# VH-VL binders against Vacuolar protein-sorting-associated protein 25 (vps25), part 10

Target 1, 194 residues: Vacuolar protein-sorting-associated protein 25 (vps25), of Dictyostelium discoideum (Social amoeba) (q55gd9)
Amino acid sequence: MSNQVFQFPPYYHKEPFFTIQPILNTRKKQFQMWQDLILQYCRYYKIYELDINESIKSNSVLFNNEKINRKLSREALKSIIDDIIENGFAEWVDKEKEKEKEKDKDNNNNNRVLIMWRKPDEWASLIYKWVADCGLLNTVLTVWEIQNGDDSKKQEFHQLNTTILMKSLKVLEKQSKCQTFSQDENVGVKFFSI
Below, E stands for the ipSAE of ESMFold2; O stands for the ipSAE of OpenDDE; V2 stands for 0.75 times the mean of E and O plus 0.25 times the DockQ between their complexes.

## First folded at step 5 (VH-VL; framework fv_pozelimab)

Design c1 (from b58 with heavy chain S31Y; at its last look DockQ between E and O 0.76; V2 from the best seeds 0.00; counts 0 for: pae E 4.9 > 2, grease 19.8 > 18.9)
Fold by ESMFold2, look of step 5:
Order: structure tokens, then sequence, then C-alpha cells
Structure c1 (fold): chain C 194 residues (1-194), chain A 124 residues (1-124), chain B 107 residues (1-107)
């Protein structure tokens, strides 16, 4: 990506955009617009995770418009993120791999969120098409080769977040389009013609 | 200067589907809400529903079971389909841009740009 | 759905007259009220948003006021180009609803 700066939409410069609106229909529209902005910003800069506390502390330009002297409160940002999670475009980062405890954990300890501006099933389709187009079906690739290999340099999934990549490969496994396997600390993937 | 233009068949048979497209020129469809509104000849205005350019929609409950609004950002267009039409659906159909105003009263919405309108007649 | 009732349904007036059109909401809509002008064969045109804020390019002879349930549009000195039908619109809650219109005719 070049040294260009993300171009913010017109509504980013509207002061009430930064205050959770009291009227429900206006708030629904506001949250849709925040979701769109967050996903587009993260796609532009290839950001796969946001730290809520760091974003507020650092006065991130995404949530702090200095030109109009308006910023999201932490509470507002949390509410917007919760909505994005409910819509399937984000999820809390898996801390310590404790599924039952993570399911029951108090939400006030969650701070980092995985941003999925493209969902795993869409990434899965892109990866499978690339494998097929390159004649790599029925061969073994490593996860590293998909993310970082020379053959993937021009693909949108080049340097894709590992968590999202593994989710995407699991989508393909459910479709019987690949099988993952572990050896040492590496993960291999075999993609099938059928 | 942003302009909106409706297009589609002017005559639709009863029970069939009315299909209209609004083309946005002189500006981008991105980052706005887009709305369909209709007006039976000689009568008042009825709000049909909106679409946000990313695809999210909301419909007037009176039409929700029959109306579908869609957007194609690559063509800078959004569309209305209304199924199972009757003579009561004969109207001039307008597309409009739903824009946001800020003043001392906070956030408000208005339709700042309208298409010229297209008459759709439902008859056998 | 919020019902918007305009009065009168029509009126006849002369150039230079002061005319007032009223719009009443079936519930409190704060200032979420717009006014639109429509000439025969043309699309509506935004005049007033947020009950009292004048849209850019609209002549200052148009004035909106009110909040809550009762709203007015006033044309301080009617011009030939002002003969049209006027609609109020509530944008407080979906579905958005228009008043039935007020036709302003030349005497």
Amino acid sequence: as target 1 above (194 residues)
Amino acid sequence: QVQLQESGPGLVKPSETLSLTCTVSGGSISYYYWTWIRQPPGKGLEWIGYIYYTGDTYYNPSLKSRATISVDTSKNQFSLKLSSVTAADTAVYYCARDTYYYDSSGWDDAFDIWGQGTLVTVSS
Amino acid sequence: AIQMTQSPSSLSASVGDRVTITCRASQDISNYLGWYQQKPGKAPKLLIYAASSLQSGVPSRFAGRGSGTDFTLTISSLQPEDFATYYCLQDYSYPWTFGQGTKVEIK
C-alpha cells in the first residue's frame, strides 16, 4: 500500500456522529455508519485487531476528529464494537484458549477485538481459487507459504492475519475442499479438486 | 453536481414485478442513504424505504413483504423491485438522497436531491 | 406510525400575500420535521429541515417554526413561483410519513 492517507467519509465531520444518539432509528443508522467506517479504515491500513483502550489513549484519528474537537467515548466505542461483533464482522481476541471460561468471562476484561472486514468464507473462496488457478490442487502448502510466499505476493490474502487465515481454512475443511495437519510447529494444508 | 435519474418500464401488468433503477451521476453513491418514494397521480407522497450504500435496508411496513431495494456501487446505482403489483401501485416513483444536517438541534435527515420521477402504470 | 395532518388542504392567495400552512403530528416529534415544495410535474424540493432551518438556496421569505406536535410554514410575501403544493415530513421515527399536502393556488 502507498503512503496515501485514508479519505474519511463526509459524515465523519458531523459533530453528532461522535455522540450516541438517543433516538433509536437515528442510532441504528449511526451504528451502521460507524461499522462501515471502521471496516473500511481497517481494510485500508490492513488492521486486523483493534485495542480499545489504546485507541482511546492514543487519540486514534479513527475515533478522534481534532478538526471538530470530537471523539468517541470509550463507552460509545465499546457499544459500537459490540454491535459489529453481533453482525459477525468482529470478535473478541481468544485469550489463553479457555473456551468455557472465555464464554463465562466478565466482559469488562475484554479489550482487544479481531476485525474481519472480509469474512472467513470470503477469504476461503479467494484462497481456493488461487490454489486452483495456480495448479496447486492435490499438493501440500504451508500456512506460511499462503501468507508470505513469493507466489502469493500479489494476492489480497498476502500477509493475512493468522487467526483469520486458520478460520478461513476451517471453512474449506467443512466443505471438504482442504485438510489441515500439523507437523512440529508448522501447519500444512492440502487442497482437493473435489 | 449530483443528479439522480429513474429508469425502468413505464407499464407493468397486475401480479407482476415492478422494477426500477436509479442512476447517480456527478457524485458517488458511497456513504449515503438512498430512498424510494412514490406518489399516485394527483395524490400525496409515500415513503417506501431506504438502502445504505453497503446494502442495509429498511422498508415501510405497508410494503415490506413486497419491496426489495438493492444497490450496485460499481454501477453507481440502486434499485427497487415491488412484487405482486395492483392498480393501487400506479404512481410516479422518485429516488432521493437522504442526507444529514447538523444544527443546534443535533442530527437531522432530509431529502436534498431527488430524481425527476418516472410514472409506472399498472394495467392489463 | 406517526400521522401528519396539514391544514388547510388548499388555499387561494394573491402575489404579495402572507400565507401560513400548519402541520400537526400525532405525537411529539421534537423538531424532526421537514417542509417540501412540489410544483406540478416536478419532484419535491426541500425548503426547511429540523423544523426551522432554511435549506441553502431557498429564499428567506420561507420560514418554519414549531416543535413537539405543532408546526407552521410561513411565506411572508407570496411570489408567482410559490404557487405549488407543500408537504411536511416527519423524520423522527420510521416509517417516515408525509402530511397530505396543502395546495397553494393563484386567485
Scores: ipSAE 0.181, ipTM 0.682, lowest interface PAE 4.9, mean pLDDT 88
Fold by OpenDDE, look of step 5:
Structure c1 (fold): chain C 194 residues (1-194), chain A 124 residues (1-124), chain B 107 residues (1-107)
Amino acid sequence: as target 1 above (194 residues)
Amino acid sequence: QVQLQESGPGLVKPSETLSLTCTVSGGSISYYYWTWIRQPPGKGLEWIGYIYYTGDTYYNPSLKSRATISVDTSKNQFSLKLSSVTAADTAVYYCARDTYYYDSSGWDDAFDIWGQGTLVTVSS
Amino acid sequence: AIQMTQSPSSLSASVGDRVTITCRASQDISNYLGWYQQKPGKAPKLLIYAASSLQSGVPSRFAGRGSGTDFTLTISSLQPEDFATYYCLQDYSYPWTFGQGTKVEIK
């Protein structure tokens, strides 16, 4: 959706939204709203991984509203992310995987988070449905084909993060709806009819 | 302008389930908290609970065991179900939008838009 | 639950009078208090939020004051349309709770 701009919710334009509220009652509501906003934003732009430090340094529009001259602090964002993780909509990216990416110099603290606006089981259902609808059951697909194939271009899971996709496929495996196997440098998936 | 309208049966028998729907018009249900409030005849107001448009709910402990609030974003509606009703549940039921404000002291919540209310009478 | 106690329960006043309604919380609720007006057969209407902030469109004759446990709603000059029942609401902690209401009647 390259030509459309994300429409921020009304509360994005409120100054207190960018300050962690001291009262538990209000903070819970605030965190829920942040969770929703982050998930919606990420969904809209298909952002699956968030770097906390980079987001703050780059003055991401998600966390920095220049119109009202308010921005989240790193600590605030981390706290919100922790809550999102607790709610099951995010996971910290493993440090080992971070080594393969640009070494965030920050003090051994986990800085990268996987954002999941849909849970693996939901993705699994969407993928399986697509496979079925396309008549691809009992055929072999690669993870790459699912992510990048022409046939999946219209699907929400197109260009889905590999980690999330693999998690989703594991869900299907547990349901005996697919089997994954190594295929060259990629992963093959055979989907089964129920 | 955003408007709210309650709908549902005005009469419910004891032990049955009260069911109401609030229809939001003139704006989206998205990105707001929505609440149910009731008022027994000639009495004060009681907050029942809220729902965020994503489905997250919180209930007044006094009604938690009996109250269920749901949302249908496709219909721009949210609903209240109250089970095992008694005469004590006779009231005007209001739906309202829970919005948030700020001043120099910080964040505050308030109900800025209300439905007209609908009377539900529990009677045999 | 936090208890909100309004006083008086009812009062009689004349047009032009200064009217003051008090709301007391059973514990410190900072400024997490709203005031609502309700006319007979109508839904409540938001007047004041955050203890002292006037809702848009509400006449300036309405004023909220207070913090902590004691709050007041003042109508500086009562108008004919102001005869109604007024409620305070705390939103400091769940469950949110209303005062019992104050009925402002014509003298």
Scores: ipSAE 0.836, ipTM 0.924, lowest interface PAE 0.6, mean pLDDT 93
ESMFold2 (binder alone), look of step 5: mean pLDDT 93; pTM 0.949

Design c2 (from b58 with heavy chain S31Y D108Y, light chain A50D D91H; at its last look DockQ between E and O 0.78; V2 from the best seeds 0.00; counts 0 for: pae E 4.6 > 2, grease 19.2 > 18.9)
Fold by OpenDDE, look of step 5:
Structure c2 (fold): chain C 194 residues (1-194), chain A 124 residues (1-124), chain B 107 residues (1-107)
Amino acid sequence: as target 1 above (194 residues)
Amino acid sequence: QVQLQESGPGLVKPSETLSLTCTVSGGSISYYYWTWIRQPPGKGLEWIGYIYYTGDTYYNPSLKSRATISVDTSKNQFSLKLSSVTAADTAVYYCARDTYYYDSSGWYDAFDIWGQGTLVTVSS
Amino acid sequence: AIQMTQSPSSLSASVGDRVTITCRASQDISNYLGWYQQKPGKAPKLLIYDASSLQSGVPSRFAGRGSGTDFTLTISSLQPEDFATYYCLQHYSYPWTFGQGTKVEIK
């Protein structure tokens, strides 16, 4: 992991950025800026899931700026996340999956969100290109090999979230560029030459 | 210091597309909104639209059907295209940075940096 | 769109004079108003944001006031370099709209 620290944008250091603006136009821009910041931050640290409650409780640096003594409220963060979802860059994590992760879940609210700084089709393209470039077309790879293999270490999709990866593979399947199948406790993928 | 410079043809024929580019120097276009504004000769200012560096745009309804703003972060540029131009589109076109100000009272926008402007004349 | 009406359209003044320009919005825009100065052949320059906040580097002789629908720009003592056209801008709602401008000319 690069010893480099994420550089926050200038507006992160401004107090009103952490207060939902009452004027629609301003709020729109604010939310866009939050979306950008969240996506950039997640991309930088390879964060694919956010827990709203945990983020607030842990005083995540993304939503809590100690230097200016400002932080997002849970409600504000949820509103921003809702907007990001609407824009197609996030989706709520299924509650059943949340239970599996043994996370403290508020029974009344979905708190976990899948963050997608790239859409599944974009990931699909990157993965397919990599497979082609590596001469692995018409071979079988496992989802694990794509995520964790040595050959993929230099790729942006290395350690890609399984849900996102599977969505991406489905895109390729629809394009007849791959076929997924169950292989023991893993998923195999055969990529096809077009 | 951040500077903006407009560039493009100064003459466009009616019904053609006006194309301008704003080059940002002395700083990155990242994390800012950028806007186009025009001013017909001897007249007031008209806001055309904005673009966020990620590509999100909003246009003046008066020009929405004809205006397209784009951004190229790799070149540190953003552009304006205005289709189906008429004499009414003759103006000095400005690019500007839409910056944000913060105080205890809230969030405020302003155009704090402007290009020098470029005259575009629509004539046959 | 919100209409911004400036008054007067033009005025003549002398160096040292107090000059007041008014901008009226067709609806309540709170304090989402800016003032710009434009000299001939030059781009507009930001003077005031937030209806009353002075932009950095702008002389203190410039002052903005107002909220809601009525706003004023005041130059307490007009200087030679202040002869220009002034515009108000609302950024309360899209599309952002300018006033028609006020030309301050030398008497």
Scores: ipSAE 0.611, ipTM 0.836, lowest interface PAE 1.0, mean pLDDT 92
Fold by ESMFold2, look of step 5:
Structure c2 (fold): chain C 194 residues (1-194), chain A 124 residues (1-124), chain B 107 residues (1-107)
Amino acid sequence: as target 1 above (194 residues)
Amino acid sequence: QVQLQESGPGLVKPSETLSLTCTVSGGSISYYYWTWIRQPPGKGLEWIGYIYYTGDTYYNPSLKSRATISVDTSKNQFSLKLSSVTAADTAVYYCARDTYYYDSSGWYDAFDIWGQGTLVTVSS
Amino acid sequence: AIQMTQSPSSLSASVGDRVTITCRASQDISNYLGWYQQKPGKAPKLLIYDASSLQSGVPSRFAGRGSGTDFTLTISSLQPEDFATYYCLQHYSYPWTFGQGTKVEIK
């Protein structure tokens, strides 16, 4: 409710920031700065997915600084996103659905990207600690209760993106700290003591 | 006006670790690259390495095995540790801000703000 | 790493003289070169970035030229405050490297 808005870093107001730099060492710095900005912006607004085409079409303030009349091209944004994916902070969403679109349209285009400003293993640790602190080990919770239940309302993972949550539960399952199961299109999870 | 101030011991024993801190005042450490540079007495300048405020580092290969640069954004500081020092590491150590400039041909880097430097002597 | 070689290592000059310092890179660095001035007991000060662009607040008697491997810094009319050591720096690729310096002394 408050009029709290994301404060952009000083380099967002510098025109060269919006043009991919030709020298590799300079571009490495530029891409690190874009990664930092994108991750901080998405964390601030709880944004877990970006649609590249919609971001460009809507002139998203993240990629379009109207005051200096500079914006990222789609090609530049795609290059920056590819770098973030290589660094492990993002990944393409719905690759199988995009392949179906390729078939229907004969057009191959990755467009939606999952932004992981906190990595699944870090989310996993937060969730497991909460389960243990609340005395819920060896009981069954639903994924919905973790994301949306009243008991998680004060936790950073409240309303966490379902894809990221499932990745985080897989981390715990690999560690034998939980097991997931499906029933009637719901997903339950049982957390174990070690 | 942004200012940089180096601090740390002026005398370090051989084989020990040199530790220096650069404090940023009049501005934020966030969103910039920060660099250490040294100058042995009567000699030229040597670039040691940089850190981005989020922790990304790169080191001069000649010092990579011994140098560690770190940042503490809550204190508005960044630091250099140089291990296993010898008399050859005696120098004035500078911290600097790495900034960028632009023209129609692109982005150019420079060190626009420097600390006053601190002499570190390595002797037994 | 890219070697930067300055010439001369030192020179003596009088107030009003035209002074030229050269810097040669061991490979093509385009125009990714800066010039720095250092007075005794002080930190270096940026004079020129991208080989020829004058930093804000630097007197217009300083001029940088060159591209590729050969670069010059010229002081068109030397002033008392210009007696210092001058360094070139390549910022084309890491590690960034300085020239060995050119000391400009009063005659």
Scores: ipSAE 0.162, ipTM 0.685, lowest interface PAE 4.6, mean pLDDT 87
ESMFold2 (binder alone), look of step 5: mean pLDDT 91; pTM 0.932

Design c3 (from b51 with heavy chain S31Y N58D, light chain A50D; at its last look DockQ between E and O 0.77; V2 from the best seeds 0.00; counts 0 for: pae E 4.1 > 2, grease 19.6 > 18.9)
Fold by OpenDDE, look of step 5:
Structure c3 (fold): chain C 194 residues (1-194), chain A 124 residues (1-124), chain B 107 residues (1-107)
Amino acid sequence: as target 1 above (194 residues)
Amino acid sequence: QVQLQESGPGLVKPSETLSLTCTVSGGSISYYYWTWIRQPPGKGLEWIGYIYYSGETDYNPSLKSRATISVDTSKNQFSLKLSSVTAADTAVYYCARDTYYYDSSGWYDAFDIWGQGTLVTVSS
Amino acid sequence: AIQMTQSPSSLSASVGDRVTITCRASQGISNYLGWYQQKPGKAPKLLIYDASSLQSGVPSRFAGRGSGTDFTLTISSLQPEDFATYYCLQHYNYPWTFGQGTKVEIK
């Protein structure tokens, strides 16, 4: 992780930014600004999932500005997340997947959200381009190789969340640009030249 | 000091598309809302629409079907396209920055920086 | 859309005069109102935001008041450079809408 610290925008240091604005017009802007900030922050640190409860409990710097003694409430954060979901940049993590991660004790509310600063189709394009550029068309790659391989280290999709990656591959499948298949405990992908 | 400058053709034929660009200098386009406003000769001001630097837009309903605002962060520019123009679209077009003023209770918007404006005349 | 109505449309005044311009909104807009000054051939300039807050660099002779539907811009002592057209702007709801303007002319 680069020793570089994320640079927050100027409005992050303003108190009202952390209070849901009552006026629709202002709230709309506020939510857009939060969306952008969250997506940028997540992109910077390669965060693909957020836990609302954990974020609040841990006093995440994203939602808690100690310098101005302001933080988002859980309800506020949830509202913002709902808006991000509506805009297609996030989705709730399935409860079944939450059970597998044994991380969340609070089974009552879906608190985990998948963050997508790029949509699956955008990821798909990047991945396909990379495959093509590397001369790997008509070859088989594993999902693991795409995520963790040395060849992908310089790519933005390096260590991409599996759920997002699979969604992206499905986009390519629909475009007849790849075929996924089970390979042992992994998923193989054959990319096609079009 | 942040400055805005409109650029584009001063003459457009009816039914054609008006295209303008606003260049931001002296500062980054990032993290701001940017707006287009027009003023017919001798008349008042009309808000056209806005774009957030990330690409989110909204338009005046009166122009929504014809107006498109875009942003190019790499060039520090945002643009306006207005299709199917008529004589009624003759105006001075301004780009402006929508800034945020914060107090203890909330924040407020205002257009704190304006371009010089550019006259666009729709004529055959 | 919220309609903003300014009054008067024009007025004549002398240097040193107190000038008051009114803006009325068709519905309540709280304090989400700005005032702008426009000189001929120039872009509008922000004077007042939040109905009553003076923009930095704007002379103190300018004052905004009001909330809800009725707003006023007052120039306590008109200066030669103040002859211009003034506009109110609501930013309560989109689309943002301007008043029709008030032209302040020299008597």
Scores: ipSAE 0.851, ipTM 0.934, lowest interface PAE 0.5, mean pLDDT 93
Fold by ESMFold2, look of step 5:
Structure c3 (fold): chain C 194 residues (1-194), chain A 124 residues (1-124), chain B 107 residues (1-107)
Amino acid sequence: as target 1 above (194 residues)
Amino acid sequence: QVQLQESGPGLVKPSETLSLTCTVSGGSISYYYWTWIRQPPGKGLEWIGYIYYSGETDYNPSLKSRATISVDTSKNQFSLKLSSVTAADTAVYYCARDTYYYDSSGWYDAFDIWGQGTLVTVSS
Amino acid sequence: AIQMTQSPSSLSASVGDRVTITCRASQGISNYLGWYQQKPGKAPKLLIYDASSLQSGVPSRFAGRGSGTDFTLTISSLQPEDFATYYCLQHYNYPWTFGQGTKVEIK
């Protein structure tokens, strides 16, 4: 049995790391360290989304160091996530294109965060290289086949988050390297040689 | 024990680029801030700037237009380039590790490990 | 930038003397202040962090005090190996800045 676990950096074991620092230059350093830790942890475990409330409720080891009895407060975690979003490495996951006229508006539910430990342009390059290497240029693939198909099973983008995958395909479309199209609620992709 | 060693040319001509490398041995460059500091002969110390091992930098405003700090984690090294040098840039250049200490008052930083320093002379 | 002013610029002392060096910040820096010792031809060495905490391996004759704008380094009984230049450094706000140094010389 495998017992591989993410190895935390030394500063994860320092109690003040878990308290938002009041001095601005110290806080900038603290937030850089939290961003790097969060991105590395999510990359290690292939986590594309974080649920802030569930992370706090479940005492996720990322934000709760039991050895020193310290955990990030929800407000601290929210501040760190806001900074990561501002730096372009995360986005809020909201209801995208559904009508929600009659839902309760009093409760802010910015809680799920898309974590981009690899950016869409980097994923785009990996996908395009795979398509070219496998001789799949000028053929049509479904988004499902890229994400879940047998031919992609060994690729790092296998089971990639759908939102990130679509962003990555849009990068390729802008480069004229593919065209997406919709048929029967499916999304197909044709990749072009250039 | 972690050790730092500066390397690079000891003589640089005016208007050229000063280039130094700091090699980290006996430990990893990862998860630390790394700093360049200089000292003109017979004078005090001046902070140049830092790099976090993942690539983020900040610089003394007096040098920001000319200084570039970079890191290569695969070689366990970080570097300084200072462009358009003049005689005023003659100094001993130090690399240092910025680490932090804990006490009940909060988060504190210090330069706990320094390289031995290398003199760079700017002369024709 | 925060200016750090040390006093005196130099002093002469004998072995066994009590020596006090002051460092004044141009604005409040809480206790984000370190003290460094530099011997000729060598890199600075950390003595004290957070204004008053001794670095591992530093003799207890070194003591740091102060907060806000006014800080002191005291050597309670000067030893031959303590003849050096001493620098304060603020870590409160970038750019981080050193005092101009205090040279402690043999009388």
Scores: ipSAE 0.310, ipTM 0.719, lowest interface PAE 4.1, mean pLDDT 88
ESMFold2 (binder alone), look of step 5: mean pLDDT 91; pTM 0.931

## First folded at step 6 (VH-VL; framework fv_pozelimab)

Design e1 (at its last look DockQ between E and O 0.74; V2 from the best seeds 0.00; counts 0 for: pae E 3.1 > 2, grease 19.2 > 18.9)
Fold by OpenDDE, look of step 6:
Structure e1 (fold): chain C 194 residues (1-194), chain A 124 residues (1-124), chain B 107 residues (1-107)
Amino acid sequence: as target 1 above (194 residues)
Amino acid sequence: QVQLQESGPGLVKPSETLSLTCTVSGGSISYYYWTWIRQPPGKGLEWIGYIYYSGETDYNPSLKSRATISVDTSKNQFSLKLSSVTAADTAVYYCARDTYTYDSSGWDDAFDIWGQGTLVTVSS
Amino acid sequence: AIQMTQSPSSLSASVGDRVTITCRASQGIRNYLGWYQQKPGKAPKLLIYAASSLQSGVPSRFAGRGSGTDFTLTISSLQPEDFATYYCLQDYNYPWTFGQGTKVEIK
């Protein structure tokens, strides 16, 4: 994690950016900008999950600009998140997982969202390239080694969310580039040379 | 100070692909919308399309089937490709930056920075 | 596409004159209108955005008014450097569309 502070874009300092624009095309642009901002912010801090309620309650700097006294409403944020999901850069976290985390009950609505600034296909490519570059093709790695190993420390996918990683590995499986299997309490992955 | 400069061939043969690049200097291409606009000789202006620095695009429906706008953030550039050109595509092509303009009623869009423009002639 | 119609297409004026250019949209565009100035061989320059907001650095003799379908650009006192072609632009709906332009010529 960088000790540096995320630099917000110029539009973050504009009041109308925090109000859902009524005109369709302007809203489209606005939502694209929010999508990008959210993805960049999450990428910068390696945030893979957002809680909408918590984000609002905690006055997250991402959605609350105190300098201009503007913040997104929960409804606005949810609308933006829905758009991000539609564009394939996010998905709702399963309710069952939410229950386990004792999250605030808000009318049984989904509040947690998985953020993917890279799609599983892109992660898959990065991981496979890394494996190839390291000469580890036709060997077995664990999911843990990919996430937490010393060899992957310099890789963007280091500490990658398990759900996203597994999705990425499934992509590689479909491409016949790897095979996953259960190994003790972990998942093993054999990568293949093609 | 942010400046834009168009570059590419000034002459293109019919049916070929027009290719232009806009180079952004004096500032980052990041977090802005960038647009292409053209002007046939002695005529008015036509919006071609835009690209957000992250890659999202939209096009004038009149050119959508032929136009492709791309961005290279590493080079601080964005480009225009127009396929299957005809004489009707002869124009000065401008690249421009969208602003984040706003007033009390909301926000608006405008082009605050323009390139000098580059003439592209379609001729055999 | 929204059609923008400027009037007049051209006009002749003298230094010091008050000049008014009109732009009409084929449908309501609220205040999503900009005005641009273009001199021969040069790129357009932003004058007004959001129908009435003056771009930074633009002289106060330029003023934009209007909302909905009818818009005006006014130059209160025409200066020698103001002889140019002016365009309105709607950004209410894609595709963005320009007026056909108004050429302001020296009388």
Scores: ipSAE 0.857, ipTM 0.933, lowest interface PAE 0.5, mean pLDDT 94
Fold by ESMFold2, look of step 6:
Structure e1 (fold): chain C 194 residues (1-194), chain A 124 residues (1-124), chain B 107 residues (1-107)
Amino acid sequence: as target 1 above (194 residues)
Amino acid sequence: QVQLQESGPGLVKPSETLSLTCTVSGGSISYYYWTWIRQPPGKGLEWIGYIYYSGETDYNPSLKSRATISVDTSKNQFSLKLSSVTAADTAVYYCARDTYTYDSSGWDDAFDIWGQGTLVTVSS
Amino acid sequence: AIQMTQSPSSLSASVGDRVTITCRASQGIRNYLGWYQQKPGKAPKLLIYAASSLQSGVPSRFAGRGSGTDFTLTISSLQPEDFATYYCLQDYNYPWTFGQGTKVEIK
């Protein structure tokens, strides 16, 4: 059995890719290439959240190419993430509090980021199709059953991040294709035939 | 080993849309920027615009209202459409690969692989 | 747009001559300048990128110099295959623009 690993694109092995370029023309291309790489890498490994500080501290291979001895600085990675958020493919989560004795002049929030390599409306379509194909319309499912149940085991949304799943269900609610409600320890959802 | 080939009609009538396709062979279209450049007969070169294989585009402002570049990764091709053409659009049209080069000072753009070019004449 | 002016527009030279072509930008472009060679009926070929960096497979008789606004391409000993038209290109800012070309002819 071969060990399956993410296949990095050729530009990952170019040294300047890891240094924020000074002119806007080049930087625009560089940021598009980083966005593409980050989204593909996260999709491959089903990574829905990145921690910027931990990624830098641990020398994550996504941002640190040991073969050419290059890695993104924290500032560079944050700039790239800000651009991805502006393009709608990521969003900040809650920040961790800074220690009382440590203070940074910069804004110390914005460390954990949700990665949306497939947007909630696309997930919504996949979930609704599965519900319809399995004859589950007009029945009640739990959010847990959708993301973790045996019936969803072969679906791309199996083990989907809960925040993204709830966003996807809200898309369907706005389309009148489902309704969510509280159910003990789980959120329930009923999908409607139309 | 990577080769680019332009294809499309050699004659286009005024006010119609010029449509060209560049086919990439001997390599993948993925992970590169792709560019259209034109050269009127006996004149210099004019950059038209680019596309990243995933779909990002940008255009020469002089052509932005009329030009559309698109990519079809399944066919390993990218295309140019230029609407409302006039005689001024008569040129040899080249497709090119934009390679990201580097030295100690940083990243620079270069066109390392070009198609052979195709002449498009705009005439009644 | 940044205007790129090449000089001379043409020159005549013999095999073995040292040839220098200049390119001037209307604004500072740091080292974001490439040199391309075009033979009749063929597509341009990349020679130099980043003002002075030689593209792989290009003979070492080609050399680029300059930064800011003033750039040169030098062919140290002209060969028969070097008779062509040469273009500079700035990729500092949009739109990317070429110089008008310099034709190198046999004397």
Scores: ipSAE 0.413, ipTM 0.752, lowest interface PAE 3.1, mean pLDDT 88
ESMFold2 (binder alone), look of step 6: mean pLDDT 91; pTM 0.926

